# Designs tried in a protein design chat: VHH binders against Profilin-1 (pfn-1). Part 131

Target 1, 132 residues: Profilin-1 (pfn-1), of Caenorhabditis elegans (q9xw16)
Amino acid sequence: MSGWNAYIDTMTAAAPSIKRCAIVGAADGSVWARTEADNVFKASEEELKTFVALFNDVTQVPAKGADIEGVHYVVPRTEESLIFGKKENTGFFAVKTKSAVLIAVYEGPNEVAAQVRKAVESMQTYLNNAGY

## First folded at step 16 (VHH)

Design yg33 (from yc3 with Y99W; framework vhh_4orz_3)
Fold by ESMFold2-Fast, scan of step 16:
Structure yg33 (fold): chain B 132 residues (1-132), chain A 123 residues (1-123)
Amino acid sequence: as target 1 above (132 residues)
Amino acid sequence: EVQLVESGGGLVQAGGSLRLFCAASGFTFSEYAMAWLRQAPGKRREWVALITRGGYTDYADSVKDRFTISRDNAKNTVSLQMNSLKPEDTAIYFCAAGWPPPIPPSSTEYDYWGQGTQVTVSS
């Protein structure tokens, strides 16, 4: 098992409304760890490679949206190192660190989204401090 | 092949200081988080200090402000400066390497371990 699995466990414990999440390499979208079994994160390698490339210029993302697990999300706006989207009752937050991209897919209203965002941003800070 | 070799342990009186060293070989040292853990007689291993590849440091509350962890990537070494030593710091001190750094840092889920060096603090 990968030591990165403990990072997945930490994020899901901090925000139980996260349905699926993953930590992938920022350069190539390679999966370091992801939720498994009943909560398996299903994005393909090709899709993740395309997704992490969005962080090369986040300002272009709102015009086209983003695809995660074959689902097209509307991205209303982006922030530096943050892409988020919504589709009906589901949404995601993705943040970039020096070496990684953290992706969390959740389900629920705006209050749930705020908790998920805090969990993902807390992990982003932790990884940046760790040099990842 | 992979080796972590500790040195610098010994006997010291309360209030004194020691500097521990860990020499690493057989892996890409600069990519690994390095840590010190200790084990007192009859106790489980407890985490003491962590330094990540990015230079971030973290410490157990019991040693905060007394111990300082540092690394030298050119020499593949990590060191632990221990000041104001107390009898309760008596333990075998282990060097450990993890990729990624374990979370929480107090986890014993490190990839590589040294054999340990004894530190004894007399009252």
Scores: ipSAE 0.227, ipTM 0.554, lowest interface PAE 3.1, mean pLDDT 89

Design yg34 (from yc3 with Y99F; framework vhh_4orz_3)
Fold by ESMFold2-Fast, scan of step 16:
Structure yg34 (fold): chain B 132 residues (1-132), chain A 123 residues (1-123)
Amino acid sequence: as target 1 above (132 residues)
Amino acid sequence: EVQLVESGGGLVQAGGSLRLFCAASGFTFSEYAMAWLRQAPGKRREWVALITRGGYTDYADSVKDRFTISRDNAKNTVSLQMNSLKPEDTAIYFCAAGFPPPIPPSSTEYDYWGQGTQVTVSS
């Protein structure tokens, strides 16, 4: 969706350490927009469907971990509407809104992670306020 | 066929009020963000106000506290209540529709536009 691409651009500009990101439907994991080309967000339809279902009960996620782009992440803990994890120098933050799930994959140290989390949570607030 | 039709423009004295209306048809109105933008003689189009499907509203600093945007999904109408009008508010006012809601809220990029309605504020 061309209009949702502006959201990807906004999120990436707010946190340059985001390597790949996507906005997907909360109900089915359908892709609304994602990074492309050199930063293409690679996740199968099946993987995204499984991932968004994790938000039905985030308390179960630390025991199982989460898969994004074929990479299995350790999820040390979760918060309401927030799942995050790390694997080596790579990590992710995913937040759920009324209608969407925002996923951002980043690379870098903990200082970078904090900036990415702030960008993703700011976008979550904007989308919720906008009715999404 | 998508249509946005503005009404309510006119001539008022400084300090007066006007209410603009925009009647929308040809798309799923309730899913679109609705906005008002204006263009003064010799200037670029500028964003004035936004209302999203969720009811979030935002305003340009120049009109904040003076203008109020609202929508009526049952009638497919968006309106702009303009109070304490100034000569600087003189412009052609355009109704616009966008999906998804623009980001940032002050964006001037919209999918559909009306023809505009003239507002003239005398000193």
Scores: ipSAE 0.470, ipTM 0.727, lowest interface PAE 1.9, mean pLDDT 91

Design yg35 (from yc3 with Y99L; framework vhh_4orz_3)
Fold by ESMFold2-Fast, scan of step 16:
Structure yg35 (fold): chain B 132 residues (1-132), chain A 123 residues (1-123)
Amino acid sequence: as target 1 above (132 residues)
Amino acid sequence: EVQLVESGGGLVQAGGSLRLFCAASGFTFSEYAMAWLRQAPGKRREWVALITRGGYTDYADSVKDRFTISRDNAKNTVSLQMNSLKPEDTAIYFCAAGLPPPIPPSSTEYDYWGQGTQVTVSS
C-alpha cells in the first residue's frame, strides 16, 4: 500500500527507537499519517494545530516548551525548521517541510536521539525535494 | 475516470533514441508524482524514472545519464527521453502516478497505471 503510511514505515525502519510518529499538515496540523495500534500517536487535532503554529517563530519556543501527546517537553533550543525536546527518558524531533511537519517521539539515551534526528532530517530533505 | 495513455514506443537500432509520452486525465495531475516503469520479457516490473510535483527527478542506475524524465502540467503530460538505447532496454514501458510518491521510488506501489507501450531495441 502506497500513501503517507509508507513514509511512517520508512522513518521507523531507519530509527527503531522511534516509539510514535506522525506526518501532519504544516498549515493546520491535520494528520496525514501516524503510527497506529500499540504505537498509536495520541496527539489531539487541537494540540497539533497549536504545535505546528510554533514553526511561525521558533525563537520563542525555548521559553515556552512544547506539548506533544499531553506531555510538556523542555525545548533547549531550536533551529530554523527544527524543534526538539526532552522529558526524562523520552524526547522528540519535529521538522518542517514546505507542506508538512514530521514529528517523531523516541525513548532512549543520546545515541538513539542522534539516529532519530538523522531519520527525520533525511525524510525532510526527501519531502522538500518532492515538493512537499 | 482515471486514464494514463502512453505513446511513442517502437522499434529502434542500438544507439538510437525514442521519446515516450504519457497523457493523463481524470485526476489532479499537478499534485501527483509521475513515473516510468518497464517490464522486460521474463523479468519482473522495474522502476526506471520518477518526477515529483516539485520537479525533483530520480533514475535507476541502469538508465542514469541516458534517460531524462520531464513533465508539462499545463498539458497533463509526462515524457521520457531515451538516448543511447541498448538491447537490454527492450521492454513494455508503463506510465504510473502516485500521491504521495512511493518511497522508495523503486517500490512499484503506484496508484494509477497506464496500459504500457512496447519498446524494442535491436542490435
Scores: ipSAE 0.030, ipTM 0.378, lowest interface PAE 5.6, mean pLDDT 87

Design yg36 (from yc3 with P105E; framework vhh_4orz_3)
Fold by ESMFold2-Fast, scan of step 16:
Structure yg36 (fold): chain B 132 residues (1-132), chain A 123 residues (1-123)
Amino acid sequence: as target 1 above (132 residues)
Amino acid sequence: EVQLVESGGGLVQAGGSLRLFCAASGFTFSEYAMAWLRQAPGKRREWVALITRGGYTDYADSVKDRFTISRDNAKNTVSLQMNSLKPEDTAIYFCAAGYPPPIPESSTEYDYWGQGTQVTVSS
């Protein structure tokens, strides 16, 4: 990993319901940083490459859903730089910046989803301002 | 080897101005966030200003509207223009570099540091 680990720590501290997360390159899905050990983010390189390509046309995503860590999520809608989904008691938020995609997988009821979204969007704003 | 060398410090009367410079070498300057921090006698280092790779700038509340940070990637230099100086601005000023940019902007944790330059503001 790299100094990007501090970004992972910041996101997980801001929203404790985040179980796993990663920061990956927007162009290729290469992992810059991810949660480790008991909370290891398990997505394969091929899966991440496929996932970041979804941001090339987010309007197509609700029709097909999205796969993260081998789990298929229903994506009810997308926004310009945001893809989110649900699968039973799990969910995710993924946001694109200039150079990166931030992915946060959380577990819990819908009341925690807003906190996770806020944490991810705050980091998105920070990275865009920083030139990433 | 990595080096950050500060210059421009000195003695100035309250209300005056100084411009600090930091010359960087030994790393890919354009990829790093650059910051100025200061340390007054008997106190811990505090963050003053930050400029990121993308040109985003941020400042401590105590120096906002008085100080301006800028960078020149062609010359591997970061500078701090200090206006309306006050006696409480007296400190050793340090140049620092971090990659990726620190979180939050007020962080005092950086990868590389200069040795510092003294700024003394008389009443």
Scores: ipSAE 0.307, ipTM 0.596, lowest interface PAE 2.3, mean pLDDT 90

Design yg37 (from yc3 with P105Y; framework vhh_4orz_3)
Fold by ESMFold2-Fast, scan of step 16:
Parts: structure tokens; C-alpha cells; sequence
Structure yg37 (fold): chain B 132 residues (1-132), chain A 123 residues (1-123)
């Protein structure tokens, strides 16, 4: 398939525990693609703009946490291009590329989280190689 | 009007080399992934090589280490250097453009296509 939606489909096929995800612009949080219908990723433009700005200094994020789809997540630590968080049985992984931020929201235990992280990081590598 | 025009095909003996060119117009070339695909008589179209806007390249296993894809954004041109040609490389070679690049790269789903140029490798 053509279009950014094929990237979403590839990520969710690799980690079926991803409930909702999106690819957004790193500069402004503009949505390039997201899960739709019953699995629609519901973050507002303002929330996404705020979220992608967290990558300007990820070291500040653990003190404040992060908001995705109106849900506040505890962020235990960050890596240079990775923000992840937990809230009970729900979690997320967000990675930054040159031009994009990929956000995946999942549900499940730590084994599920590891699979989701792998899928998101694989897509990060693919996008960076593609020049995004 | 979008156009991709291939050139450089022809007849060559096994072990020889050819360089294919594709001239693109009518779209923002620098934003698109560019690819070469081929179709042998009676077979399906097969992906050969891709170059992304970032300069990353990828190749089908059958051509790896023999073919090299490159692009020139100033001239809106993509080229394919084919070395150590084999009779099984005989096919019509198509230039294609996609945005975003298809996933996986081996997909045949591209937005724009050229008409193709014939490459025949004799034994």
C-alpha cells in the first residue's frame, strides 16, 4: 500500500497489542497517519504539539510525566529519542526520527511492552533510513 | 503532467555492464523514493532496488553487490548501474516513484511509473 497508513498497519501487525498509534510531524505534531474507526487515536492538535516538544529536552519529562489522549502517564525515565510511560495496565512508547514522532499506546504486561518497543524502534530505524 | 522516462537499455553479453537512467518531471522529485523494478517475459513485476530521499539504498537479494542505484536531485534523475549481468537479468526495467516509500521496500506499490526500457543479456 501507498501512504503513511501502511506504516501504521505494519507496526500493528508486528505488535498486535498496540491498541492505538500515530505518526506525527516532529516539528508541529501534525498527524501524518493514525489508527481509525474503533481504534482511533484521539489526541488533539494542541496535545500533540505539546507532546512532540517534549523531545526538545527529554531529561525534563520524568519529573512531569506526559499526556496522551487526555491520559496522564508516569514516565520513569527517557532515552535521547525515546519517551515511554505507564498507567496501570496501559502504556505507550514514543520515538523521534528526523522528521516524525511515532506514538504507540498498548495494553498488557511487561512481555507485551517489550514487543511493542521492538516494533516502534524497528519503525524508527526504517523511517530514519527513509529520510524521515 | 507526471513523467518518468527510462533510457540506457540494450543488448549486452553475460558478464557485461549497462547503466540505466530515468528522467523525472511533474512532481517534487526530491521528496520521493525512487525505485527500479523489472518484468521478465511471462513473469510478475519484481522489485530490484530503491533509493530514499535520505539516500538510503536497498536491493533485492538477486542483484545485491552487482547493481547500484543513485540519484541526482539537481537533475531529477535516478540511475541504475548494472554490473556482472546474467541472462536471468533479461527483463523490461521500470523506473518508479513513491511517497512515502512503500513498506516493505520490496512492495510493487508505487505512485508513478515509467514505460520501461528493455535489457537483454545474451549467454
Amino acid sequence: as target 1 above (132 residues)
Amino acid sequence: EVQLVESGGGLVQAGGSLRLFCAASGFTFSEYAMAWLRQAPGKRREWVALITRGGYTDYADSVKDRFTISRDNAKNTVSLQMNSLKPEDTAIYFCAAGYPPPIPYSSTEYDYWGQGTQVTVSS
Scores: ipSAE 0.578, ipTM 0.778, lowest interface PAE 1.4, mean pLDDT 91

Design yg38 (from yc3 with P105T; framework vhh_4orz_3)
Fold by ESMFold2-Fast, scan of step 16:
Structure yg38 (fold): chain B 132 residues (1-132), chain A 123 residues (1-123)
Amino acid sequence: as target 1 above (132 residues)
Amino acid sequence: EVQLVESGGGLVQAGGSLRLFCAASGFTFSEYAMAWLRQAPGKRREWVALITRGGYTDYADSVKDRFTISRDNAKNTVSLQMNSLKPEDTAIYFCAAGYPPPIPTSSTEYDYWGQGTQVTVSS
């Protein structure tokens, strides 16, 4: 098992509403770790490469939205290192660090979105401090 | 060949200080998080301190404000300055390296381990 899987486990334990998540390389979208089995994160390599490139200019994302696992999400706004979106009762948070992008897809009422964001941002802070 | 070699342990009176050193070789030291863990007689191994490649440090509540972890990438060393030592700090202290960096407070998620150095604090 990849050592990066421990990060997946930590995020999903902190926010049980996360249905699928992944840690990918910021430069190329290569998968470092992802949820597996019944909760497999199934974005293609090409989709992930396109997705991580959105962080080159997040200001353009709200006009176009974002695609994750073949699902088109409305992105209401972005922050410098944060892209988030929603589609019906599902949503995602994606944060960029120096070397990685963390993506968490969740399902549930609006109250759980704040919990998911906190979990992803806590991991972002730790990885940035670790130099990743 | 990967090696982590601890030094600086010994006997000290309560209230005293010790500085532990760990010399690393055989891997790209600057890429790894470095940690100190300890194991007291008859107890489980516990995490003491962590320093990441980015310089972030974290400490167990029991040693916070008494211990300081630091690293020197030019010399491939990590050190632990231990002040205000207590009899409860008596343990074998282990140096460990992890990549990717282990999540904070992990006591088992490390790739490489030293053999340990004994620290005994008498009252």
Scores: ipSAE 0.083, ipTM 0.448, lowest interface PAE 4.6, mean pLDDT 87

Design yg39 (from yc3 with P104E; framework vhh_4orz_3)
Fold by ESMFold2-Fast, scan of step 16:
Structure yg39 (fold): chain B 132 residues (1-132), chain A 123 residues (1-123)
Amino acid sequence: as target 1 above (132 residues)
Amino acid sequence: EVQLVESGGGLVQAGGSLRLFCAASGFTFSEYAMAWLRQAPGKRREWVALITRGGYTDYADSVKDRFTISRDNAKNTVSLQMNSLKPEDTAIYFCAAGYPPPIEPSSTEYDYWGQGTQVTVSS
């Protein structure tokens, strides 16, 4: 499974403002790969299971927000396979593929957010095409 | 226990066709991306074609519209149909498996490799 680490490396190289990220199973939130060491993605198994279940009906998410790494994010809007949120100067983008959910936590202004979104959506397209 | 065994190589006239097969064993074939790479004498390995577990295919520019990769999960095989062969297609062709697939199929970072099968195209 360490082969998924290359996907994490590719995402973080494409958008250096990503502080932490993970690739998790869409069905159960099981971690396939995540950033480690000084950039460790700290979400618990229980939190990730709850988070991936949000993709069962993304239209309900703006009313309640989303929790990642114990931080509650305001989710202003969702798209079919995209949940994103903001908390002060931090934010996240999460996208669902056929088998996975990619989560990227970043810091910075709206210009930085656009770069992170592009990187995450590019990886989403690649994984969907690959059958994941 | 893991094995990839290529077959179907040989000599063929320019403009002809050849079909390569790769029989896989010892791993969960259906979860792996399968690829064909080739190496001419004195050259680096170059990627030819990729098929993912979802059936997505991709090809090197030099072989697009001439080669077709396919897989049969029930038989644990991947095949490469090579049409309109050219002398520059002469190489040893290797089957490779990756899980997940390499970000760049041409990276040669695959988990398992076959020993290769020789394809020679005469002018």
Scores: ipSAE 0.205, ipTM 0.541, lowest interface PAE 3.5, mean pLDDT 89

Design yg4 (from yc3 with A33Y; framework vhh_4orz_3)
Fold by ESMFold2-Fast, scan of step 16:
Structure yg4 (fold): chain B 132 residues (1-132), chain A 123 residues (1-123)
Amino acid sequence: as target 1 above (132 residues)
Amino acid sequence: EVQLVESGGGLVQAGGSLRLFCAASGFTFSEYYMAWLRQAPGKRREWVALITRGGYTDYADSVKDRFTISRDNAKNTVSLQMNSLKPEDTAIYFCAAGYPPPIPPSSTEYDYWGQGTQVTVSS
């Protein structure tokens, strides 16, 4: 559990435009690791429980959007293990692995979004290959 | 040739302090996650502390607030400051390096290992 903080550091080093991020349990939204202090990821336990449940049927998400840290994001489309959204120049990418959901909130244009997506998907692949 | 060489171990009274050092050579130290693990008599190795490439630290609950891990990339060293030592801290302490970090960090699947340094805490 405490050792998961190393993976937060790895993602933020790969994509410095990530403002806040977290690794949470796929089954219950329990926080395994998150950014803290000046970059604290502020989602409540209840909000995260609701958010990870979206992966049970991602096809329903574009119609209603998604809430992270009390902010409502427009979700233009989803893929089986990927939910992403935008609100003005802010956005997020969330990916599901076997046991976890990785959430990264960023600010910036499309070039920045592509870098953040790459970092999150690289970590998703790494965790899946490790059985997580 | 990759080498990790520990030093600083010894005998100390309960409540005392020790500082362990690990000197690394033969790899790009700044790119690796560095960790300390320990093995007590009759037990399996357990993870103690980790420091990331960027200096972020993490600790096992049993040593939290008593131990501090740090690194010096210019000197290729990682250190473990151990305060308020207890008899339960008696173990051989190993320096380890990995990239990417093992999952979970408590795993013993690091890429490179030192030979260990003995720490004995008397009651």
Scores: ipSAE 0.015, ipTM 0.226, lowest interface PAE 6.9, mean pLDDT 85

Design yg40 (from yc3 with P104T; framework vhh_4orz_3)
Fold by ESMFold2-Fast, scan of step 16:
Structure yg40 (fold): chain B 132 residues (1-132), chain A 123 residues (1-123)
Amino acid sequence: as target 1 above (132 residues)
Amino acid sequence: EVQLVESGGGLVQAGGSLRLFCAASGFTFSEYAMAWLRQAPGKRREWVALITRGGYTDYADSVKDRFTISRDNAKNTVSLQMNSLKPEDTAIYFCAAGYPPPITPSSTEYDYWGQGTQVTVSS
């Protein structure tokens, strides 16, 4: 049992269009919590280590895209602590806090993307205030 | 062995002040969020104040502007300064630690708890 699982549950309740998500360590991509069972977040430890390293220089990401769960996403642009991508009807939002990276994979049109972004940014604010 | 030991409780007249202390041992104090909760006779436990490892503080509406929570990581201590005390503040006050902090501070899902200290405010 990880106490971080409650944070996953809160994000998925706030944005039901989130199919899979995880909270990982910003330094190493170690998984603190992730969705499981039918909604299992399938990224490998090696992939997550590579992914969190993208936040060291987000300006390089649009040129190469990002890989999550073995799926290559087009990243149209980045913000200082935000990477997001699209592939057909699937997308993700990833935000960095002081100690963590929150990753949420969703499915749906652009109308649902705003709810997912709001959920991860709200959690980012909460974690930063909590010192994570 | 993990311990949270409260002190500073007592009897005080309405309008007075008390300062509660919680001494922590047996865990990495600086990584934990620290909270105070209270339970009045015949009532449910209610959350009072939270301080995170980053120094963010939050308070229940009933105590906002009257109580101040602070922490000293060098001494492994969290404190609650209680001003303008009212008879309805009478309760047993508990210190609690969470890592991570509960998603809602009013949750009782903290990892560690003290045994509590009695605060009685007379009219």
Scores: ipSAE 0.226, ipTM 0.565, lowest interface PAE 3.5, mean pLDDT 89

Design yg41 (from yc3 with S106D; framework vhh_4orz_3)
Fold by ESMFold2-Fast, scan of step 16:
Structure yg41 (fold): chain B 132 residues (1-132), chain A 123 residues (1-123)
Amino acid sequence: as target 1 above (132 residues)
Amino acid sequence: EVQLVESGGGLVQAGGSLRLFCAASGFTFSEYAMAWLRQAPGKRREWVALITRGGYTDYADSVKDRFTISRDNAKNTVSLQMNSLKPEDTAIYFCAAGYPPPIPPDSTEYDYWGQGTQVTVSS
């Protein structure tokens, strides 16, 4: 419980423009940790199961977009372990590790997006090195 | 019942070597990050070395290139090889287990702890 919450705290400290984020299981979308209270990450278990399955073939995602917290995002392109999207002034970055998917939702312009991507990718590297 | 039991501590001359062992029981050892931390007289506990379930290792700057951490999942043990020991390495050394691994890496917040083993390095 509390252990994975420290990972959420680390990401949000590195990129304060992250509005909501979560760490979920890559196999099933089960929530390991997420932002709470005023910043609660609102995705349902069904939506998360659907979302993590997108990493089975990321090349299909730009044609369809992606749904997070009931919001449909345009996904301009993907990388092997990275899906990102934009919806007006909001966006997200999601990265897959060996065992997890990290999802961060942010608001702001392109310089904010760059900071959020850096924080999420740094955590991805850390988790992969840790065996997750 | 969870137990971490350290061994291998003792008195050694500066420039010498010691190997510490930690025997773990009562939890799924292979899933946990294993660490060594130390506490010198009158000081706070400080992180020394970490080995993750993925085999990644990390070390405090003060011990890098002198200490080597390793694990044996078949025997549920973690070891610390300590070379080129200095008087400032004198401390009680603790074995610790964490799942997930603590973050940041030099955190002292582990789930399970051993009782510690004394290492004394004479000048």
Scores: ipSAE 0.397, ipTM 0.679, lowest interface PAE 2.2, mean pLDDT 90

Design yg42 (from yc3 with S106Y; framework vhh_4orz_3)
Fold by ESMFold2-Fast, scan of step 16:
Structure yg42 (fold): chain B 132 residues (1-132), chain A 123 residues (1-123)
Amino acid sequence: as target 1 above (132 residues)
Amino acid sequence: EVQLVESGGGLVQAGGSLRLFCAASGFTFSEYAMAWLRQAPGKRREWVALITRGGYTDYADSVKDRFTISRDNAKNTVSLQMNSLKPEDTAIYFCAAGYPPPIPPYSTEYDYWGQGTQVTVSS
């Protein structure tokens, strides 16, 4: 789906510290769009299916952490439709909409994390309002 | 065959109102975001209003509080109610459909376009 690539471009333009990102189906983790080439989002189908299932009960996630692209992240806390994690200088934000999960992996300090979170949450709001 | 056919354009005096209609056929209307864009003489096409399948609406700053976009999925139509018209609103108005919904103003690419309807606002 080439049209969903515009969403990837919009998120990365809003937060240049996003290294890799994807938009996947909330029900099955199917990839709608992702960064490619040198910035390819490397998660497998099985990993994404497992990851989106975490949104069925986000309260369990801090005890176990989360795996993205074969990397295990510490998840300090969750919010109703938000899972975020950190590992050294790398982190991620993932948000669930009605039909999708947006995942953004970034590198940088906590100041950068705030910009990435804002970009992902803005897109979440737009997609929910759009019926996705 | 996909078609978007605009109607309702015409001549109107400043301060007046017009309602534009766009009749869609040949695609699953209810799944598409619908939009209105306009092009004034000698200027680039600009986005005016958007309505998504979920009912979210968005407007260009120049038309906020004056224009209202709506859709009727049973009739496969999108409408633009234009109030308090100004000479600066003079343009050809185009109906457009997009899936997934574009993200104005970052993206205004649409899959299908109508041929436009002329709106002229006299002083």
Scores: ipSAE 0.220, ipTM 0.553, lowest interface PAE 3.3, mean pLDDT 89

Design yg43 (from yc3 with S107D; framework vhh_4orz_3)
Fold by ESMFold2-Fast, scan of step 16:
Structure yg43 (fold): chain B 132 residues (1-132), chain A 123 residues (1-123)
Amino acid sequence: as target 1 above (132 residues)
Amino acid sequence: EVQLVESGGGLVQAGGSLRLFCAASGFTFSEYAMAWLRQAPGKRREWVALITRGGYTDYADSVKDRFTISRDNAKNTVSLQMNSLKPEDTAIYFCAAGYPPPIPPSDTEYDYWGQGTQVTVSS
């Protein structure tokens, strides 16, 4: 069906603390690939459409936070192509490429967050270079 | 419907050069990563070079700095310029198309394949 699953596997291998992740279309939030089974990424199409639209103006996101899988995250700040958030012991990193948004949800302390961010940003660089 | 047709193979002396071409039809060429792979007698196919729709290129260590991959989206063509050829470059060279681009570069995971063109490098 989708060869994009290999990208999910690559990210989760690079950062095992990623609990759930997805690659979605930047224009519409359509799912290209996501984790399944015991670690299924559960965001609805409507939620993802709303989420990817946040990248149209990231400066407004810290004031209202972000919703992923029905969980409301506090977003302390944003960067041009990066939204990240935290709720209790759970957090996420989302990065935008030319055609996609990569979303990774993790659990663990700040040391784990750094590894997850690196994995997501490495994939962002590869996809941008690839033209996606 | 989908076709990949290689050309430009032949016999060349060690130290020489060849340019391979692959003409693509039947799919949206500009969306696909294009790759060259080769298969030497008695060996499995191995990836040689990759170019993505964004122009990112990657090469196997064995051909690094000797081979150059390029694409022309207006002509639906991918090319492989092979310089400083060695006898161990002797193989059938295949053009392949993949979407999404393989990560890491793959010896097997492509959507479409050409029939191959023979390259023989004499010592």
Scores: ipSAE 0.258, ipTM 0.583, lowest interface PAE 3.2, mean pLDDT 89

Design yg44 (from yc3 with S30D; framework vhh_4orz_3)
Fold by ESMFold2-Fast, scan of step 16:
Structure yg44 (fold): chain B 132 residues (1-132), chain A 123 residues (1-123)
Amino acid sequence: as target 1 above (132 residues)
Amino acid sequence: EVQLVESGGGLVQAGGSLRLFCAASGFTFDEYAMAWLRQAPGKRREWVALITRGGYTDYADSVKDRFTISRDNAKNTVSLQMNSLKPEDTAIYFCAAGYPPPIPPSSTEYDYWGQGTQVTVSS
């Protein structure tokens, strides 16, 4: 494997409410690692290329929302390196590092969302420190 | 071919210091996390220190504040400065390389390994 699967395992262990997640290249949306089998992250290459390009100007995202795995999410606001969204009982957090974008899709209420955000931001810090 | 060659081991008195070196070749050194692990007689390998391509360092609790890991990308070397050595630091010390960096940092799952250098600390 790419070796990046251990990073997926670490994120899902830190926040078990993550249903699906992926680590993709920030420049092109190429998949480095993703959840598989019963929890397969389903986004296409074209969708991921479009998604990572959102980080070029996050201020435009709340007006349009974001699409992940063919699902359209409402994005209430963004931060410099963070895009998050909600659709009913599901949501996502996506963060950009030097070389990667981490995407985590979760299910559950606001308490669950807080734990997922913490896990994703912790991994963002780790990757930035590692030089990615 | 990939090679990691350790040097600098030897016998030292408790309280003394040693500096270990690892010369790397045959891979894109700048992309790899570099680590030192050790194996004491009759024990499993344990992680000692890690340095990533981004310069982040981490250490096992048992060596924190006594050991310092560093790398020189221009020379493809990683080193371990070992101060205030104790008899329990006696082990074979291995240089290892991993890409991506192992997670957690204390992981012993690396792609490339040296043959090791013996460090013996007498009381």
Scores: ipSAE 0.510, ipTM 0.744, lowest interface PAE 1.7, mean pLDDT 91

